# VH-VL binders against q9fz32, part 1

All scores and structures are predictions.

Target 1, 221 residues: q9fz32
Amino acid sequence: MALYCRDTLIIIFQKLTVADLARASCVCKVWNSVATEDDLVVSAFTAPWRIKELVGRPASVSFWRDNGIWKFAISHRICRGDSVTSLAVKYAVQVMDIKRLNNMMSDHGIYSRDRLLIPISNPEILANTTCYVELDKYAKREVAVLYLEGAPKREQPVPGTNQQSNLSADGKRRLIESLRRSMQVDDGTALYYLAIAEGDPRSALSEFSADLRWERQAGLN
Below, numbering starts at 1 at the first letter of every chain, in headers, positions and changes, except where a header shows other numbers; antibody chains aren't numbered by Kabat.
F, E and O are the ipSAE of ESMFold2-Fast, ESMFold2 and OpenDDE, as the mean of both directions, binder to target and target to binder. V2 is 0.75 times the mean of E and O plus 0.25 times the DockQ between their complexes.
[cut] marks letters that were taken out.

## First folded at step 10 (VH-VL)

Design t2
Fold by ESMFold2, look of step 10:
Structure t2 (fold): chain C 221 residues (1-221), chain A 124 residues (1-124), chain B 107 residues (1-107)
Amino acid sequence: as target 1 above (221 residues)
Amino acid sequence: QVQLVESGGGVVQPGRSLRLSCAASGFTFSDYDMHWVRQAPGKGLEWVAVIWYDGYDKYYADSVTGRFTISRDNSKNTLYLQMNSLRAEDTAVYYCARELGYSSDWYEGYMDVWGQGTLVTVSS
Amino acid sequence: DIQMTQSPSTLSASVGDRVTITCRASQSIRSWLAWFQQKPGKAPKLLIYKASSLESGVPSRFSGSGSGTEFTLTISSLQPDDFATYYCQQYDSYPLTFGQGTKVEIK
């Protein structure tokens, strides 16, 4: 009966890769129960990288079936002056990897996002860290992310709290549409520049033009 | 029934232009990156260009940069290759091929479905 | 540009033989390597992606291995349908590049 004892199965399954654990889960109901245990699955997923802690649970159970380095990413907080090219150099990764991971439409206009996912070139960076399972809306995939500055504090959203403009909702929409057409960018990017220009559309255009010139210059590096 | 059908090949003189089309059916065209790959008679495969699923990002082989333009019309499920300043070295069968543009594995740059090819001959 | 070099250029073999084709990259492409089969007058067919993952519907006698700069396609027991030209292709970075091809022909 040792193969039906939960404690014995836990000892055996702790040695398995994520792929072998998935195979074990198909043998019988007892093996399935042990092989799908959250602590065991998380341990098998994190052990090759020596990750200290994995926070959160994916929406899809298939997330656990592959723990290759490409399931992990750095969540980089976008700073003024950043470009895809400068970040590729900073993190020693290919521009194309960043673009593919983030489903990017172009090399510029990254400021419509608060954070950008960066592929991991050196897996050692994962050792003794906390990673967070997140569904990235731009990448349309679940990733285990590492925050180099530590996880951001969570804000409780309050509807309508926006210090960037006091225009009516209709006035803001028309202004955003005008900026979007003038800048040839998405609504999020237009809103970002309107916010840093404190609601002044001419200042927003000026700031966008300056940032675009910087992105072109940085893209040559 | 996934299909890619190329058309627009033919015989042209050097320096002239030609436009290839690739009609896609049996799948959601706008979910996929699309490639052109060519093969000179009796020779190996040469990658020519890619256009990403939304039509914005484009990349080209050095041999065609500045002369060829890849484009797509997602509303018509059609991929295009505009070939300008054609040279004898451009003589080949041209294939269109698809690559998944979205997936749980973001690093998929291989082509899973290919068309039948269309022959372009550049000759005096 | 990443150069892909296949070896051998031509391989003569009999039905039932174990066939091995090698592909070398001029720099590391990690595991981003695909293998294609092409028969005369036909479009290429995907066999293997990510160096070792078998495409759906491809017979299990095909297998791939390797990482970094050295990759191998193996046919464990050659069948009549397997006489064709085989290409490796890297997809680590643009421009995407193919090997020169390996023709597997009847000995």
Scores: ipSAE 0.006, ipTM 0.520, lowest interface PAE 10.2, mean pLDDT 81
Fold by OpenDDE, look of step 14:
Structure t2 (fold): chain C 221 residues (1-221), chain A 124 residues (1-124), chain B 107 residues (1-107)
Amino acid sequence: as target 1 above (221 residues)
Amino acid sequence: QVQLVESGGGVVQPGRSLRLSCAASGFTFSDYDMHWVRQAPGKGLEWVAVIWYDGYDKYYADSVTGRFTISRDNSKNTLYLQMNSLRAEDTAVYYCARELGYSSDWYEGYMDVWGQGTLVTVSS
Amino acid sequence: DIQMTQSPSTLSASVGDRVTITCRASQSIRSWLAWFQQKPGKAPKLLIYKASSLESGVPSRFSGSGSGTEFTLTISSLQPDDFATYYCQQYDSYPLTFGQGTKVEIK
């Protein structure tokens, strides 16, 4: 009888891990109703890391099932002079982990981005912090993001919006610079290919490569 | 067909310099990080260097740091290895290799395509 | 640097045999391990990536397993074409490092 009392269940479930809550949710309807409560799940998710607050909610329930350290990342706003190497040193993480977390491909160099997600090597950094649940368009996953300099400005890049239209003048400049470097061409050429690619850097690179191949075949170079 | 072809190998005296080239074809060269890996005669494989797709980031093995320079010309689809202050221990077949970055939904970062290699012999 | 220790250095086997090669990392490399096959006078060929993923075009008799520090390459039934030297490689962190190799030779 005691296990059907909601208050009793809450007290018990507050001591459970996220994984255990998930199991409990499968026992019966009453248990499910308690085990799936948002506050309880969030508390269970944040407790192991001593996170003060979790802002936002994931789109998928599967987000809660994995609360490993890899679920968390630091948001680093890219500044002039930053490199993946310098950031790796700064945050005491591996270059490869930064690269993997951010899916760093040729179409999206470091300078074409506003931020990089930095993997967390020391879980103590999460203690008494506020983390934000975000879908990062480059990482292609939901991540609990830690901002070291304060709360993110509301301009969460909306996933899927043609980033070209919303790139700040500075962002556009950075993108052009990234393409210029990748293509080893001048700014004008980079702009040309970006324009024909309708603002997609990947397509721009592809078109450039195609033209180079054509030129070689035609004996123009 | 995806292909990597190394060139520039030969016999050189210690202390001299040599420049290797790797010509890429059959893929968008500028989309890939590129590696050099070497193999001494009768020995195992040794990673030498990597250069990222945009040529900005480079990493080297300790054994070649300060002596070797990896570079690329994306307009020519060519990878380079400038080898200075060559030593006898640098004698090896040098392979260029492509790193496959993005696979499915994640960046992987493994070497999927290799050239046939070019032999560098450092001898007095 | 991450040291990769491969065993055995040499393996004698017959056609049809099950062959197992092991690779140990000095520290955890998670699943960032690749296996390569190399024949004399030829370039290395990728067999397995991410510890257990089979590269396209590689026969299904090849398989990889393991995580962390211990990894294995298995050939379920050795074929004549499989006599070669095999290398494990970690790509968890720079510098990239290889095992010393395992020569699979005919018994």
Scores: ipSAE 0.360, ipTM 0.718, lowest interface PAE 1.7, mean pLDDT 88

## First folded at step 15 (VH-VL)

Design x4
Fold by ESMFold2, look of step 16:
Structure x4 (fold): chain C 221 residues (1-221), chain A 124 residues (1-124), chain B 107 residues (1-107)
Amino acid sequence: as target 1 above (221 residues)
Amino acid sequence: QVQLVESGGGVVQPGRSLRLSCAASGFTFSDYDMHWVRQAPGKGLEWVAVIWYDGYDKYYADSVTGRFTISRDNSKNTLYLQMNSLRAEDTAVYYCAREFGYSSDYYEGYMDVWGQGTLVTVSS
Amino acid sequence: DIQMTQSPSTLSASVGDRVTITCRASQSIRSWLAWFQQKPGKAPKLLIYRASSLESGVPSRFSGSGSGTEFTLTISSLQPDDFATYYCQQYDSYPLTFGQGTKVEIK
């Protein structure tokens, strides 16, 4: 067979798994070029789940090396009365799987976000669907998400407008007091982290925890 | 180098209490869920308990629920197991184990690093 | 609770043999299964995670397969360092449970 013929390599590589494409990419420059082409990689990644379309591309090339079911998630729109426990029952998944996927520290953070990622218990839900590769800001992971009600509309910023909800002065004070209790710090520290997290208490707690870990490792406080 | 070192094992009488410690080094302890696993002499492995990275969520095997308490002090990089109301069947080598943390490539966790164990003997 | 059953309990083999160990779960654990190796007097060592993924630094002669309720660990060409006891463990749900172990001995 002609090892340098690109068209022949494409035909052969179209039948390979993600693992076999990774092996083929290590053989030589020509094989690397073909084995890493987006269409081939996406096809190998999506074929076991019969996904119709994968929209978007990950920033990390290592995303493609494992196409297990956990790379996919349902993006659930949070409604009044939802809890991690009730969603675990609704979607037939474990509470701990939801919490791990979303990098959750507690249940009280669920209403600080519009959507929650749900692990997939029945892979058949993926068949003939469109999934979106997204970097989830709460989970801090790239995931291929399925929207059961259809893809969300993306909004663009309008000059001179603030996209954040207006919170009363008393409401902001109560939020700061709640965050101060969660972080066990003074008022000024809680306000600092809330400000750099743009008003999101879960992000504020996450950034505080990361800074605290860094300071412990550096031998500071 | 990633390392886990258990201590606090010994010989105790039934009904007594014992506290095990596991000192962690070479990694950011507060990023990882931690486990205790035990092995009775000449027997297989038995999972005992897990505590999540931030110290809030804890789960136990049925055989120890209500008697054992897992805890951690992230400021001291130390995992603990408080064992109360000890029974002869609790005699085992107790291992401290780290669950694999999240990477950009994976969401799941499995126990990837183990300590050398500490022996607990419960006898009259 | 999910029961994990290994077979055989003991296996005699020679260096160079292909060795196969099976593990059955009492209910589906999807692919959330790990394999561990334990040598006498030592702590367990992770070999395989997610049923078939090889842990970093583990020789390629080790492989895992299966999903659902039936799983297999294979050593393609047994080496002297591979005489040990092997455990499967499910991590699909708490409580986490191990198989009873398979001891691989010199024939």
Scores: ipSAE 0.000, ipTM 0.463, lowest interface PAE 14.4, mean pLDDT 79
Fold by OpenDDE, look of step 15:
Structure x4 (fold): chain C 221 residues (1-221), chain A 124 residues (1-124), chain B 107 residues (1-107)
Amino acid sequence: as target 1 above (221 residues)
Amino acid sequence: QVQLVESGGGVVQPGRSLRLSCAASGFTFSDYDMHWVRQAPGKGLEWVAVIWYDGYDKYYADSVTGRFTISRDNSKNTLYLQMNSLRAEDTAVYYCAREFGYSSDYYEGYMDVWGQGTLVTVSS
Amino acid sequence: DIQMTQSPSTLSASVGDRVTITCRASQSIRSWLAWFQQKPGKAPKLLIYRASSLESGVPSRFSGSGSGTEFTLTISSLQPDDFATYYCQQYDSYPLTFGQGTKVEIK
C-alpha cells in the first residue's frame, strides 16, 4: 500500500539515480507518473555534478537515461587563431575527443562554425553552474552545454528553430522553393514567413495557415 | 569500388627527398581523414601521419616530425607525403589509409581501407 | 605515447583450434581499439573496430573483447586462410600506435 502512495514514492524516488528512475518508470503506471516528473528527473540528472541549474529540456526522453560526463560539454566560441589542437591544449582534452564530440567531417569544419563543443575533462567545472540543454546541429545530439562566458545570448538557435543558418546556399534555396510550393505564394512571401518562424519551415507553414484562417474568418477572402 | 593506390616509392640516398602519392577512387575523398602508415621490412606497423578532410589539421609521429609533410589535393583525390632528410630507418613500405568517421550514431575514427603500399628504400 | 603490447609474439596452431591473442595498452584507451590481419606482401585488413565490432565481410569466427587496457582477439575455429600476422591498434589519441604483432603460423 505504501508503494502506491504518491508522497511516499516521491520521497523514495528523490534518492534514486537517473538510471534507477528510468527503471522505476517501467514498473507500473503509478510509478511511471512519479518517476517521470520533471523536477525529480532534473534533480537526479544534475545532483551528482552539483549543477546549480539546468535550463531547457530535451526533445528526446532518452536524454535522461544516463547522466555521464559525456552528456555535458563546454561551448567554446571560435576565435581567430583557434585550432582543434590549440583548444585541446587549452582545455586539457584530447584532439580525438573533440573531433568525436563534434562529428567533425567535411561538412562540419571548425572554420565554418561559430562555436565548438569541448569535452569536459574536469567534472568539477560543472559545480554550481548553469547548464543549457541544447541540440547541437553538428554533433546531432542533445547536450547539456556549459557557457564559460555566461548565459547564451537569446540569438542561440532554440532547438528546431535555427535550421536556416546552417543550410548551404543551395539548401536555403531549396527550402524556399519548397515553402513557396507548399504555401502557393511568391518567394517574398515564403521568405517572410520563414523569417518570422526563425528559419523553421514547419513553424512557417503553421503561421501561414493561421493567417489564412484569420483572413477567412475576417471575411477578407 | 573503394580503392587507394600508392606511388612514388623507390631507392634514394640518405639525406635526399622523396614524394609519395596516394590516389583515391570510389568514394568522396574530401569527406575523409587520411593516414600514412609504414612498415619496415620484417617489422611491425608504424603510424606516420594524418591529415584531416579539410587539409588544415595535421599530426605526425615524433620519428618524422620536421622531416615529413602530409598534404592533400581534394580536387585530384590525391594524398601526398613529402619526405625530406631521409634516413636509413625510413626504409619501409608506405601505406595510405582512409579513416572511417561517421556511422549512424558515433564518429568512429578507425582505418577501414588501405592501399597496397609503395616501397621506399633509403641506402647509401 | 600509448604503448601497445601484444602476446604472444608467435603462436603455432592447427586448423580448427581456438586462438586467442591479447593486447595491452599502457593506459586506458576505452574501447578505441582495432584489430588488423596482414598476410605476407599484402596490406593490413581491418577485422575489428571499437574493440568488439566486427567489420563488414569479416567471418564471424573472429571476435574482439575488452575495454580500458586489456583486449583480446579470438578466432573460434582457425581456418587455413587465417594464418597471418595480427596487429592491435589504438586510435584513442595521437600518436596512433600499434602492437608489435602476433604471427599465427601452422603447427
Scores: ipSAE 0.622, ipTM 0.853, lowest interface PAE 0.8, mean pLDDT 89

## First folded at step 16 (VH-VL)

Design y1
Fold by OpenDDE, look of step 16:
Order: sequence, then C-alpha cells, then structure tokens
Structure y1 (fold): chain C 221 residues (1-221), chain A 124 residues (1-124), chain B 107 residues (1-107)
Amino acid sequence: as target 1 above (221 residues)
Amino acid sequence: QVQLVESGGGVVQPGRSLRLSCAASGFTFSDYDMHWVRQAPGKGLEWVAVIWYDGRDKYYADSVTGRFTISRDNSKNTLYLQMNSLRAEDTAVYYCAREFGYSSDYYEGYMDVWGQGTLVTVSS
Amino acid sequence: DIQMTQSPSTLSASVGDRVTITCRASQSIRSWLAWFQQKPGKAPKLLIYRASSLESGVPSRFSGSGSGTEFTLTISSLQPDDFATYYCQQYDSYPLTFGQGTKVEIK
C-alpha cells in the first residue's frame, strides 16, 4: 500500500538515478506517473554535475539516459581569427573532438557557422551553472549547452515543453528512435504508440507499459 | 520493410550525363542523411557523396567534385545523383545507403541500409 | 584522407575455422569504424558499427574489436554463409573511406 502513495514514491524516487527512474517508470502506471515527472528527471540528470538549472526540455527521452559528460557542450560564438586549432587550444580539447561533435568535414566551413559546440573535458565547469537543452543542427543531437558569457539571446530557440509539433526532421527521427529503443520495438510499433499518445513520448511509453502488463496477465507473452 | 531501390543505370559514352534515382520506402525518408557509394567491377567500395536530411548540406569525394550533384526530394522519398562529364573510371555499381544517426548518447553516422545498386557503364 | 588498409587481401579457410581480419587506419579514427559483408552480386551488409557493436540480426559469431588505428573483425566459427568479401570503413571524418576488402574463400 505504501508503494502506491504518491508522496512516498516521490521521496524514494528523488534518490534514484536517471536509469533507475527509467526502470521504475516501467513497473506500473502509478510508478510511471511519478518517475516521469519532469522535476524528478531533471533533478536526477543534473545532480551528478551539480548543475544549478537546466533550461528547456528534450524531445527525446533518451536524452536523459546514460548521463555522461558527452551530453554537454560549450557554445562558442565564432569570431574572426578563430580556427578549430585555436579553439582546441583555448578549450584544451582535441581538434578531432570538435570536428566530430560538429560534424565538420574541413576547417574551411567554420565561418559559415554562427557557433561551434566545444566538447567538455572537465566536468567541474558545469558546477553551479545553467545549461540549455538545444537541438544543434550540425551536431545532429540534443545537447545541454553551456554558455560561458551568459544566457543565449531570445533569438535562439530554446526547446520548450510540448514543442513536438515543430520538431525538425532530425528531431522527429531522434524521438522515434528513442522510443524504439526504450520500448525495444520496431519503428512501426513505436510510431503507433506515439500516435495514440498524441505525440507525447511519455504517454506513449506509459501506454506501451500498460499493454505489456496486460499481455503478461493475459498469458499472451 | 525498410527498402532502397536504385534506378537509372545504363551504358553511356564518355562526356555524357546520367541521372540516378534511389527510391526509399518503409521509413521516414526525410529524417535520414543519405549516401551514394560506388563499386567498380571487381574492385572495392568508394564513397561518392552525402546529403543531409534537409538537403542543405552536401559533401563529395574529390573524384566526383564538380561533376556530380547529389540531391533529394523528400516529398517523393527519392534520392538523386546527377552525373555529368562521365568518365570511364566512373563505371561502377552505384549504391544508395541510409545513414543511421542518433543513438542514446551521440550521433552515430554509420550506413545501416543499402540498396541493391544500379550499374553505370561508361564506354566509347 | 584517412587510408584504410586491410589484411589479408585473401583468406582461405574451412567451415568451423576461426577467422580474423585486420584493418589499419592511417590516423586515429577512435571507434568510428564499421565492418561490412558483401557477397557477389549483392549489396554490402552492415555487421559491426562503432568498432565493436554488433548490428541487429547479425550472428553472434561475428565480433569486432579495436580502437584508434588498429581494428579486428573476428568470426569465431566460420559458417558456409560467411564466405564473402569483408570491408572496413571509417566514418570518423569525410571523405568516408573503405579498406580494400578481404575475400574469405573456401579452402
């Protein structure tokens, strides 16, 4: 009975890692409803890095999983005189890591971009900072972005909650793939649950979990 | 079922042009970067070009730069390769391939699905 | 350009044999390496990505290892269906490049 009390669950789940929250979300509807709460997930995600605030929300639930330093990057506005080499030196990272993160073919295209994402080598830089969840076109992934010079200007789209309708093709791909992996199903099945959930990935996962439970109870699996 | 089907191959004379097509089905075509890879008869694989999912960014091998143009029509689920100024060394089976992108932690970028290819023969 | 060198170019083996193919990169590609299988008249098939990750549906007898500049594809017990040409590919940076291929043929 105690495990069905929302308040009790919240207290317990506040101590869980993102991975454990994900597992908890598959146990039952009640657990799912608590384990998928935005505040709990964000807290679990940011806590290991001592991040002060996370602004924006990812479209993909997979963003929260495998919480590693590679989820984060520094936003560097490209200035005249910048080269990938100079930036590598400046930030004490490898040239190839910058290139890979930004999917760069050559250094010649650097000036065609407004910014470069810089990989983070020292996690301590994240402590007591505000990070912004962004979909970067060149990185082709959602990244928690650190701005060293202050908050991004309003012109940069910060992904908000429920902006699923305006997801780029890449964003949609990531979302579907995330669901596919989370559910361990094919694309069609993932799309089905996403559709019945009206585009909400959390709801999609919840519905899927419910169906699995039903199937087990019915002896179909 | 995820499928890629190339077409447009044939025999052409040097200096001529040819346009290849790749029809995609079974997945959301507009979500994926697409590649062309070719294979000369009895030889290995050679990357030719890539186009990003939105068609904005394109990259080419040096061997085809200035002669080949990769493009796509997402509304038709079709990838194209316009080949101009064809040379004998362009003779090959041309494959289209889908790039798998996002994984759990980062963008992967490997080719997971290939078509069966279409043969282009450049001969006088 | 990153050059990929495979060894050997040709390998004769029997069913049940352990087969090892190596691929060397001219510079570090970290783990951004894929292995493909190609049968005559067929398209390449992805076997391994990220140097050691097995593609879905690929038999477990296939495995990949390595990082940096040295990579290995291993078939633990060669099956009749495994006689083919194998290619390594780096996708660390453009242009993408392939090894020259290794033909695994029946002894």
Scores: ipSAE 0.030, ipTM 0.612, lowest interface PAE 3.5, mean pLDDT 86
Fold by OpenDDE, fold request of step 25:
Structure y1 (fold): chain C 221 residues (1-221), chain A 124 residues (1-124), chain B 107 residues (1-107)
Amino acid sequence: as target 1 above (221 residues)
Amino acid sequence: QVQLVESGGGVVQPGRSLRLSCAASGFTFSDYDMHWVRQAPGKGLEWVAVIWYDGRDKYYADSVTGRFTISRDNSKNTLYLQMNSLRAEDTAVYYCAREFGYSSDYYEGYMDVWGQGTLVTVSS
Amino acid sequence: DIQMTQSPSTLSASVGDRVTITCRASQSIRSWLAWFQQKPGKAPKLLIYRASSLESGVPSRFSGSGSGTEFTLTISSLQPDDFATYYCQQYDSYPLTFGQGTKVEIK
């Protein structure tokens, strides 16, 4: 009887990790209602890092599923004279990690960007800070962003601009090949999911995974 | 067909300079980071340098830092390696390699295409 | 610099044998490891990327496993065309580094 009391569940669930909350949400409707409560999820997400405040909410629930250090990044406004090397030194991170986090390719040079996301090597930097959940257009993912010099100016990039990454024909082909390999499907299928995902490969993979799960549940595979 | 062709190798005396070229074809050269990798006779592979797609970011192995300069001309689809103050230990087959970056989830960064290499011999 | 250590340096095997080559990194490279095959007088050929992903066109008898600091390349059934030198490479951080190589030769 006690496990059905909302207040009791809240007390218990406050001690759970994000992963455990996710599992709890699958037990029953009552548990789901409590385990998916925004405050509990945010608390569970921020607590391991001692983050003071999380501003914003992710569009995707998948954001919460992985609470690794890679979910966080420092926002660095690009200044004249900045190089990836200099930033790597400044923030004591690897150049390659900056490159990977920001998907630094020919269509997105450093000087065409307003900011770079800097990976966090020392989690202590997150302690007692405010992080902002943002969808970064270059990283193509939601990131909890730390601003070291103050709160972001409200120019929220309007999510709506379909920045169809002007990938070169070769880039597009390579992307499709990558998706094909990742999904273990043919080119047509990969292209289909990429199209549904409006050119976002992560979304494409997510959709594909969802379909696979559905097919498995439906006994079609 | 994607192809890389190295040239400029030869026999040189210690202290001299040599410039290698790598001609790229079959892909949009300007979209890819490019590497030089060398292999001394009978030895393993040694990474030498990388230049990013825009030609601005360059990184070198310690063994060649200050002596070698990697560059590229995207208009000519050509990668270069200027080698100065050559030493006997620089004797190797020099390969150019393309870095594959495009992935569904993240930037990959592995070398997927290699040239056939050009031999540089530094001897007195 | 990240040091990559392969073992063994030389491996003698017969056609049909299961062959395993190991690569150890001096520090964690996560999954940023590639395996290359090189035949005499030829350029290296990519076999595996991201520790376990098979490059397109590479036979399925090749497989990679591992993460962090320990990695393995496995050839499930050695074929005549597989006698070559194999190299692991980390591309986690600069400078990029290779293992010393493993020569697979005919027994």
Scores: ipSAE 0.819, ipTM 0.944, lowest interface PAE 0.5, mean pLDDT 90
Fold by ESMFold2, fold request of step 25:
Parts: structure tokens; C-alpha cells; sequence
Structure y1 (fold): chain C 221 residues (1-221), chain A 124 residues (1-124), chain B 107 residues (1-107)
């Protein structure tokens, strides 16, 4: 009586959820090897939503750990006259969920962006579709997006690409000076926060504000 | 350091108007969404309205929709509540509150700093 | 609109007691719930956000738990400073709504 552990494990693991695959990957070397195979992981990720195809590879393996509805979004191209309120009505979603999904914090409205992520209110819209794994620079996470107009047609940053590389030296100086004035700090401090924010001045201000709140709350002012 | 100070409360007749102000200091006012919350004498808290950082997006409780207008002047670090067609049930202490939010993982949206309130009494 | 219901409305307790306050939402609010403390003549003070996250500067004897429609605030060992009224508040969606309050008073 011969036991074929790998072949048997493949049959069993094909039926597991992403959570159960993650648990199985911790059992032993053979289980880890099978539970982390790309085909099994992608299949477990897409099956609950009946997604036809998932295009693109995430930079982080943690992307696969959770396939809840918030991992998915509609990518909406912003048009003249759009507002968060009008988009919430259009897509039958809550205003606060648009705010949260997109990490909205700005002195500017939604027109500072090319596209906006819209929460999925009806999961059935995902069935038999192609979704694209993208790193959304405003949400600061990888999301599986659905384009209602079809495949993406614009150039998109490769995941992990430093968005600062497209700025001129003069543009970088201007960003640093703007941050210095906004935060009332020296050049070195402004550079530090810009670096930890991956070149996004809004994120740099948010990180600085959070550090000030922590220092004040901890009595370090 | 961080401070919110409400003003403009008083006694008014039903059907009249009143404007409340909230002066903000110790933080960059234009980075924060702002709320009004009220508390009738001896009663609990009731959310009234929010205005987002840009002054454009505004949302109201059903009890005040069409009668109250929230606004802000970011150049003066001041939040306003214009209260029209006042009713006896609008009698309350009105608090302004700052919303906490940042982009560390996702936007939070809870109220972290409150003023001490201003009393509005609507009676004949 | 999401109705928030607290229980009990009033409770009497002694210093050192474990105190539990519950809050029920009329529909799921996921984890978007805050707890506030209010003392007479004072503005509310935030204790807990996102159902279970303790606000900075709040003593560790306060804790929150729950998700969906049922939530709990626990004070593990009641102190004299903790006699106050406590409110839960959902911030899942507009309009934001509060529970009716729970007064914790000295036995």
C-alpha cells in the first residue's frame, strides 16, 4: 500500500480557503511546499467570487492572505462634475467607505487623482470578470481592481517603483521647500518624512502630524 | 495646545436664526474634517453635522437637514453652524469636534478633540 | 439610520469592581465603533476607537471588544476617576449616531 502524499495533498488543498491554505503552510515542509504553489493560491483567492482571471502579480505575499470584498474595487475614471457624494449615489455605496478605501486626506478635491477606487456593493459584479492587481498610490496597498470599460489603457507604475524617479531636481527642491513651510522644520527633517512617505507629500505631512500627536500624548513635546 | 472654543450661543425665539462659531488653534485646521455635536439638557449626545477639510463635502443629521448649514473659513481657522428656523427641540449645548484621520493604514474618522460647548436655548 | 442601544442605563459599582457596558447596533457596523466618557459639566473624552483600540493616554484598565452588532466596554478594576457617563458611537456611515448613555455611579 503506497501513499502519494504530495498528490493527495494537492487534491485536498484545491478545496481549501485562503485562510486554511495559510494554516496548512505552517504544518511541515511538504505541506508548505504544496500550500504555497501559485496555481493553488490564485485559485483559492478567486474562487469565492467566481472571478474568471486575475492579472498581475502582487509584490507582497501577504496580498493572498485575505480575499474579503475590500480587497477588490471598481477603478473609476474621474470626470468633470464628479463628487464623492455623486459617486456614492451612482454606485450605491456609502460616502465614508469611499473615503476610507482611498485614504482621502487633501486640501484638494478628488480631481487631484486620475482614478478613484469604488467599493464593491454587489459582489456578483465580480463573477466571470478579469481583475487586475494594482498598487494604488493613494490607498497605499495592493488592490484587485475591476475596469468597467475593460482592460487598463494607461501606463501604470510597476509595483515597488519609486514614484519620485520622475521628478526633476528642481521639482524635488520645490517639494522639500513646500514641506519645510508646511511642517515648520529644517531641510533634513523634511527629507526624512518625504523619504518614509515614498515621495508623497500628503503622506509625509500625515506621518509628521502623527509623530507630533504621539509625542504630545506621550509627554515628549 | 490643541484647542477648540465655541461661541455664539444664547436665548432665541422659535423660528429665529443663530450662528455658532468654533475657533481652532494649535493644529493645521485645513487638514481636518470638523463636526458639530449637541446635547439637550439632561439627555445624551446627538451628532449634527460634518464638513470635510476642503469645505465642499457636508453631511447632516435628518433632524437639522434643510435648516442648519455647516461651513468653514480655513483662512481664519473657524468652523460655523448657521441655524435657521429654530425649534424648541434644538435647545442644547453645541460642541465642535475635530476628526482624527491619517494615511498610515487607512483613514480612521473618529472625533478626538472636543470644545467645551456653547448653550443654545430656544424658548418663547 | 443605525440605532445604538446601550445596556444598562445606570449601574452602581464599588471601587475595584469589574464593570461591563454593552452596546448593540441595529445593523452591522463592522468595527467602526468608539467609546466616550463624559463627566458632569465636561465635554466627552474619547476612550476607544475601532471597537478595541485604546486611545493614547487612556488607562489600560479600559478595554473594548466586539464587532458586527454587539460591543462591550470593560473596566477591569473600577477607580474613583471612572464614575461618569459612557457613550458608544458608530462611525460606520452617516448619520453618525450615539447610544443613549450608561451612567456608572458609586454604590
Amino acid sequence: as target 1 above (221 residues)
Amino acid sequence: QVQLVESGGGVVQPGRSLRLSCAASGFTFSDYDMHWVRQAPGKGLEWVAVIWYDGRDKYYADSVTGRFTISRDNSKNTLYLQMNSLRAEDTAVYYCAREFGYSSDYYEGYMDVWGQGTLVTVSS
Amino acid sequence: DIQMTQSPSTLSASVGDRVTITCRASQSIRSWLAWFQQKPGKAPKLLIYRASSLESGVPSRFSGSGSGTEFTLTISSLQPDDFATYYCQQYDSYPLTFGQGTKVEIK
Scores: ipSAE 0.324, ipTM 0.725, lowest interface PAE 3.7, mean pLDDT 82
Fold by ESMFold2, fold request of step 25:
Structure y1 (fold): chain C 221 residues (1-221), chain A 124 residues (1-124), chain B 107 residues (1-107)
Amino acid sequence: as target 1 above (221 residues)
Amino acid sequence: QVQLVESGGGVVQPGRSLRLSCAASGFTFSDYDMHWVRQAPGKGLEWVAVIWYDGRDKYYADSVTGRFTISRDNSKNTLYLQMNSLRAEDTAVYYCAREFGYSSDYYEGYMDVWGQGTLVTVSS
Amino acid sequence: DIQMTQSPSTLSASVGDRVTITCRASQSIRSWLAWFQQKPGKAPKLLIYRASSLESGVPSRFSGSGSGTEFTLTISSLQPDDFATYYCQQYDSYPLTFGQGTKVEIK
């Protein structure tokens, strides 16, 4: 097998998990080029759950690192009378998992938002569906969401263009490079955390560290 | 300095009521979920109830559901436990505890600070 | 409800001994487990959260491990201050539940 031939690599990489594609992308420039192609990455990300389509692209490569069930959620439209308890019963999930997934805090109560993320209790609900990559302000990460009623039609800005500061282009570039080195991530990931931290690099690093701990705990059980 | 001080314990006949208070200081009380935990004499710890930061979401152990009500007054930095229809098996030291949930704006959910407790004795 | 079972119920040990306490959950609690130390007449004190993370100010001789349904608290070299009762507690879901406790006594 010709390990530097793109056509051969595509055939091999089409069979890989998201974790193995990430490993393959670190081998050399040719492997990196093939392993990071959008169509391959999306296919590897969606295939285990039989998702029909994934709409939107994340700002960060770290989104693709793990496609465990916690990467997906139902986006539930909040209605009058909803409570965390009533939603836990409705979706057959635990109250504390809703709390953890949404980082429920005093400034982010249930009725201060339009939608709440609901954990997936039965992965089969994802089969033959369309999921949307969205930056959830409260979960502090990009999530692949399922809208049971269908997604609203609108133009959506990509993560990293939301919450843009007045920082100059040179200032943004230097800040991104500093974050990239500190966090050992790509530009897209650095941009994502900078955006949710509203331009504050200390807050961005803190939020990255917290997301890593959360993903490790949620993904290691 | 974070402090939790319980009060309101005493000796009460079965079927009567008591109201426990927990005075909080040294932290922003309204940002934290709060718990009651009890310990019968010579026995282990038993979780009683939690109330979330906003006072809306409350959860109880089966042994006290329908009889006890947890509440909070964020303007007074005070947690309460209203105990109705008391039974002999409710005899215990009652602790209030703070749930650590706001370090770096992420929910952790473990109890990090406890009061010294107040004794409730239910006996004829 | 998730039932938490500790063993042993009582443990006799000498200063310097390695002590291990186990805690078993009736269903997976992932890593949402805490360990508490309680001395007679005192409030419980948090030692370990998230199964293995050491609370600030707790001596490094304490460590926790495990996930799923099986967890351990280890004291690598028992000190006089460590004679107490230890409780595990799951906080994966309500109602929160404690183990029955393990009393560590002087042998």
Scores: ipSAE 0.309, ipTM 0.716, lowest interface PAE 3.9, mean pLDDT 82

